# Ledger of designs, part 8: VH-VL binders against Probable pyruvoyl-dependent arginine decarboxylase (pdaD)

Target 1, 139 residues: Probable pyruvoyl-dependent arginine decarboxylase (pdaD), of Prosthecochloris aestuarii (b4s6j7)
Amino acid sequence: SIFPPQCERISVEEGLKSLSPGEITFAVMARNSTNEHGRLIASSIGVALPADESVYGYLSEHHPYGQTEEQSGEYAEDLAATMLATTLGIEFDPNKDWDEREGIYKMSGKIINSFNITQSAEGQNGLWTTVIACAVLLP

## First folded at step 16 (VH-VL)

Design g6 (from f4 with heavy chain L100E)
Fold by OpenDDE, look of step 22:
Structure g6 (fold): chain C 139 residues (1-139), chain A 121 residues (1-121), chain B 106 residues (1-106)
Amino acid sequence: as target 1 above (139 residues)
Amino acid sequence: QVQLVQSGAEVKKPGSSVKVSCKASGGTFSTYAMHWVRQAPGQGLEWIGAIIPIFGKAAYNQQFQGRATITADKSTSTAYMELSSLRSEDTAVYYCARGEWFGRLKYFDYWGQGTLVTVSS
Amino acid sequence: QIQLTQSPSSLSASVGDRVTITCSASESVRYMYWYQQKPGKAPKAWIYDASKLESGVPSRFSGSGSGTDYTLTISSLQPEDFATYYCQQYGSSPYTFGGGTKVEIK
């Protein structure tokens, strides 16, 4: 998904002030659920922002099984950042892992920031467990 | 339920080329790396290379650089491995295997059934 | 490339035995994984991230280790566990595998 140009990140608390119950709003959402006891699930939104505010960034979504919050988050962030890097013409070595590539992306000066929002949980016996990560876009 | 289905066994002459296919189903194709790993008879596992379909970028084991070509067709969720200048020591079962490329989980979670490639005069 | 040395290369054991397989890396690895392979079949993902069991893997299996030394343990060997086990690393390209450990029935 696209992170709109000139869009600014605000705190959840600030964002909630502009929302009303039942309101329809645009969102990029990662959702995962399990009813298996002990099953690890995660939901992640990855975000990559370009240095040039006139260009769009990327939002990614990831909802794996068996990954920690850190693992899931890094996946989403890597996906978003690499997509943006590709768009911006930043070359990367496919043999290099995220840690190395992240450095390259940032050193290029074309990608100024990347981050992820992740929630994980383990399934509970006889119950459905759901985890959600969401980027809400406000006008 | 992710499944990888490979093309059938091949018998090749030395100096020829072989192209093995691997069709993925039941999951996302583009955002996972498709790896190729071979196993000579009675031997261990050897990584040949991989492709990231979403970018069309391939990575290779230097031992196969220039001789192996890995490609992918996103429209059919099929990956290909072509090995040229075949020699007898290339006789092996060739596996495609899916693995995450993004993030930090670098194992092969699903494997094809394998394709036997026999190189003999 | 990072070399992985498994020990032993083969072992004979009986049902109910405790089995330990080691994988030693020539240098510290970032990620270690294990696969089970039976004759004529493709490898199956078995343990990922050094100690996490893949879905469907019995709890009698466990993995541990860090840095250069990793182990796969079967607490009580069962008939279906007779197979060859491979460790696999990603620390630097290329991906490499251990030589394998064949667990045979005594």
Scores: ipSAE 0.684, ipTM 0.896, lowest interface PAE 0.6, mean pLDDT 94
Fold by OpenDDE, look of step 23:
Structure g6 (fold): chain C 139 residues (1-139), chain A 121 residues (1-121), chain B 106 residues (1-106)
Amino acid sequence: as target 1 above (139 residues)
Amino acid sequence: QVQLVQSGAEVKKPGSSVKVSCKASGGTFSTYAMHWVRQAPGQGLEWIGAIIPIFGKAAYNQQFQGRATITADKSTSTAYMELSSLRSEDTAVYYCARGEWFGRLKYFDYWGQGTLVTVSS
Amino acid sequence: QIQLTQSPSSLSASVGDRVTITCSASESVRYMYWYQQKPGKAPKAWIYDASKLESGVPSRFSGSGSGTDYTLTISSLQPEDFATYYCQQYGSSPYTFGGGTKVEIK
């Protein structure tokens, strides 16, 4: 998904001030659920932002089983950042892992920031457990 | 459920080329790496290379560089491995295997059934 | 490339036995992965991130380790566990496997 140009990240608290109950907003959502006791689930949104504000960034979604918050988040962030890097013409070695590539993307000066929002949980007995990560885009 | 189905057994002469296919179903194709691993008779496992279909970028084990070519067709969710200049030592079962490429989880969660490639004069 | 040495290369055991397989890396690796392979079949993912069991893997299996030394343990060997087990790493390209440990029936 696309992160609109000139879009700024704000806190949830600030964002909520501009919203009214029942208002329709655009959102990129990762959702995962399980009814298996002890099963680890996660939901992640990855974000990559270009240095050039006139250029769009990327939003990614990931909802795995058996991955920690850190693992799931890194996957989503890597996906978003690599998509952006590709768009911006930043070359990468497919043999290099996220740690190495992240450094390359940042050193290029073309990607200003990347991050992820992740929630994880373990399934509970006799219940459905759902985790959600969401990026809400406000005008 | 993710399933990988490979093409059938091949018999090749030394110096020739072989191209093995691997069709994926039951999951996403573009954002996962498709790896190729071979196993000589009675021997261990050897990583050949991989492709990330969404980018069309391939990575290779140095010892196969220039001789192995890995490609992918996103429209059919099929990956290919071509090995040229075949020699008797290339006789092995060739597996495709799916693995995550993004992030830090680097193992092969699903495997094809394998394709026997026999190289003999 | 990172070399993985498994020990032993083969072992004979009986149903109910405790079985321990080791995998030693020439360099420190972030995590280790294990696969089970039966004759004429493709390997199956078994343990990931050193100690996490793949879906469907019985709880009698466990994995542990860090750095260069990793272990796969079967607390009580069952008939369906006779197979060859491989460790696998990715600390740096290329992906590499151990030589395998064949668990045979005594």
Scores: ipSAE 0.695, ipTM 0.896, lowest interface PAE 0.6, mean pLDDT 94
Fold by ESMFold2, last read:
Structure g6 (fold): chain C 139 residues (1-139), chain A 121 residues (1-121), chain B 106 residues (1-106)
Amino acid sequence: as target 1 above (139 residues)
Amino acid sequence: QVQLVQSGAEVKKPGSSVKVSCKASGGTFSTYAMHWVRQAPGQGLEWIGAIIPIFGKAAYNQQFQGRATITADKSTSTAYMELSSLRSEDTAVYYCARGEWFGRLKYFDYWGQGTLVTVSS
Amino acid sequence: QIQLTQSPSSLSASVGDRVTITCSASESVRYMYWYQQKPGKAPKAWIYDASKLESGVPSRFSGSGSGTDYTLTISSLQPEDFATYYCQQYGSSPYTFGGGTKVEIK
C-alpha cells in the first residue's frame, strides 16, 4: 500500500477527533490469530518514507508467528523499505547482498523515516487469540 | 491460507530445458521470497535459488549458477524456474517453497506439491 | 557452506516408543527448523526456531537444542508419525538441509 505524500502520522486520539460517524475511509490492516497454546503471533504495519516528501512512501503488512514484537516490527519496516527501494532505483546484487539488502537502503539516505505499528500475543490452548494492527488513512 | 500450485510432470531429453511454474494464492506474493528446492529419487533436499518478486532479482546456489533461471510474474502471482542443459542427474521432484527474504526466520513455511522432471533419452 | 548431519539416517520403532532424532551443524547456529515429509508428498514445516511447533503439530513432538546440536523428539510414537524428518538452517548462502531421518514401523 501507498503512504500519501505530505501526510503525517498522528495519534489514534487525535485521529478520532477528525472522524464523524458514517464516514468511509481506507485502512491498511494486519491481523493474525491462533488457538494453539504457546504460539507467538504478531501483526505489524511497517512504514517507509522517502527523503522527498512530495513522493509516496510505502506501507507493509506482516503477520508472523514465532517473532517477538520487536522482530515483527523491524521486519515490517524493512519490508516497506524494500517496496520503496524499487521505486527509488536503489541498485543491488542479490547474489552478493542477499543478507544485507535491508541495511543498504536504510543506510542510503533515500529512505529517511521508518516506523512500525505492532500488536503481539501468545496463544492459549483452545481459545482464539487475535492481534490487529491498523493504519487508517484520513482525508 | 497460502497455497502454492505447481505445473505438471515433465519428461525431457538430455541437453534440453525445462520450465516449472508455481502459482501462489491466499497471501502476499511480491514481497516474500519464492525458493526452489529439488529432491532426487531417494535423496535429500537441495536448494536451487530464490527470487523476491517485487525486485525481480534472483539469487542462486553456486552449483546451479549458469543453468538455472528463476523469474516471477507479479500480475499472476506466479514464479518460474527454468533449468537448462539437462542431464540424467537432474531427474528429481522440484518444489517451490515460500519464505521470508530477511530477518532471522529463514525457513520455508509453505511448499508446492512438487513437479517430477524426468531426464532420459 | 554449513553442513547438517542427521542421526540416525533411519530407524525402526513401535507405536508408543519415544523417538529422538539429532541434527548437528558444522558451525554454531541459533535455531534449527524441522520438516516432516511423507512418501510422495511435499515437506511440511513442523518445528521452527528449534522448539516451536507449527500449527497442527501434535504436542507429542518437541524440539530442543542450541549451538551445533539439535533434537526432535516424539514422546509416544503414533502410526501417523512414520515419515522422513529433515532439519534445515541458514547462516549464509546456500540454504542447507540435513540428509533426513526415516522413521519406520517395526
Scores: ipSAE 0.062, ipTM 0.656, lowest interface PAE 6.3, mean pLDDT 82
Fold by OpenDDE, fold request of step 18:
Structure g6 (fold): chain C 139 residues (1-139), chain A 121 residues (1-121), chain B 106 residues (1-106)
Amino acid sequence: as target 1 above (139 residues)
Amino acid sequence: QVQLVQSGAEVKKPGSSVKVSCKASGGTFSTYAMHWVRQAPGQGLEWIGAIIPIFGKAAYNQQFQGRATITADKSTSTAYMELSSLRSEDTAVYYCARGEWFGRLKYFDYWGQGTLVTVSS
Amino acid sequence: QIQLTQSPSSLSASVGDRVTITCSASESVRYMYWYQQKPGKAPKAWIYDASKLESGVPSRFSGSGSGTDYTLTISSLQPEDFATYYCQQYGSSPYTFGGGTKVEIK
């Protein structure tokens, strides 16, 4: 998914002011569920933002089993950032891990920021546990 | 659900090349790295390289000195490993194996059935 | 590259035995991965991130460790557990494997 040009991240509180119950809005959502006791689940949205406001960024979604919140979040963020990097013509070494590549992306000056929103939880006995991460796009 | 199916056994002469295929099904192909790992008879496992299909970028173990070429066809969810200048010591079972490339999880969660490549005069 | 040394290279054990396999890295790695391989078959992912069991792996298996030293343990060896186990790391490229530990029936 794309992060629209000239789009700004705002707090949930501010965003909610622009939303009304029953309103249809655009969103990128990661969802994961389990009813297995002890099963680790996560939902992540990754975001990568370009330095050029006229260019779109990237939104990614990830919903793994058995990954920590950190792992899941880094996956999503890496995916979004690398996709953006590729679009912007930033070369990367496939032998380099996310930490190294993230540095390269940022040092290029073309990607100014990347982040992720992640929720994780462990399943409980016979009960469904759901985790959701969502990016809501407001006009 | 994820399944990796490799091409059949190969018998090659020294100096020739072999190209092994690995078709993936049951999951996303482009966003996972497809690795190639070989195992000589009675020996351990050796990583050859990998490709990230979504970008068409491959990583290699330097010990193969450019003899290995790993490619992918996203339209058919198939990865390929070509090994040139074959030597007798290249005789091994060659496995394709899927692994995440993004993030920090760096292991091989699904494996192909293996392809025996025999190099002999 | 990071070298992984498994100990022992082979062992003989009986059903019900507690089995411990070690994997020592030449330098610190963040996580260790383990695979089970049976003769004529491809390796199977077994333990990831040092201590997490792959789906379908019996609870009698466990993994632990950090830094350079990792361990795979079978609390009570079962007939289906006789196999070769490999550790694997990605602290740095290239991916490397241990030499393997063959668990044989006594």
Scores: ipSAE 0.865, ipTM 0.937, lowest interface PAE 0.5, mean pLDDT 95
Fold by OpenDDE, look of step 16:
Structure g6 (fold): chain C 139 residues (1-139), chain A 121 residues (1-121), chain B 106 residues (1-106)
Amino acid sequence: as target 1 above (139 residues)
Amino acid sequence: QVQLVQSGAEVKKPGSSVKVSCKASGGTFSTYAMHWVRQAPGQGLEWIGAIIPIFGKAAYNQQFQGRATITADKSTSTAYMELSSLRSEDTAVYYCARGEWFGRLKYFDYWGQGTLVTVSS
Amino acid sequence: QIQLTQSPSSLSASVGDRVTITCSASESVRYMYWYQQKPGKAPKAWIYDASKLESGVPSRFSGSGSGTDYTLTISSLQPEDFATYYCQQYGSSPYTFGGGTKVEIK
């Protein structure tokens, strides 16, 4: 998914001021569910932002089983950042892990920021457990 | 369910090349890395390299650099491993294996059935 | 590259026995992975991130460890557990495997 150019990240609190119940909004959502006791689930949105505000960034979605909140978030963030890097012509070594590549992306000066929003949980016996991560785009 | 199906056994002469295929089904192909691992008879496991199909970029074990070529066809969800200048010590079962590339999890969750490559004069 | 040394290379055990396999890394790794392989078959993912069981793996299996030293334990060996077990790491390229531990029937 695309992170629109000149889009600004705002707090949930500020965003809610612009929303009304029943309103239709654009969103990128990661959703995961389980009914297995002890099953670890996660939902992540990854975001990568270019240095040039006229260029779009990337949004990624990830919903794994058996990954920690940190692991899931890193996956999503890596995906978004690497997609953006590719678009911007930043070369990377596929043998390098996310930590190393993240450094390369930032050092290029073309990607200024990346982050993730992640929620994880363990399944409860006999119940459905759902985790959601969502990026809401407001006009 | 994710399945990896490899091409059949090969018998090759020293100095020749072999190309093994691995077709994936039942899951996402492009955003996972496809690895190649071999196992000589009665021996352990050795990582050859991998490809990330979405980018078409391959990574190699330095020991195989210049001799192994890993490619992928996203349209058919098939990965390939070509090994040139074959030697007798290249005789092994060659496996394709799927793994995550993004993030920091680095293990192989699904494996092909293996392809025996025999190099003999 | 990071070298992994498994101990023992092989062991003989009986059904019901407690089995312990160790994997020692030449340098610290973030996590360790384990695979089970039976003769004529491909390896199967068994334990990931040192202690997490792959789907379908019985609860009698467990993994532990950190840094350079990791362990796979079978609390009560069952007939279907006779196999070769491999540890694997990725602290840095390339991916490397231990030499394997063959668990044989006594």
Scores: ipSAE 0.714, ipTM 0.902, lowest interface PAE 0.6, mean pLDDT 95

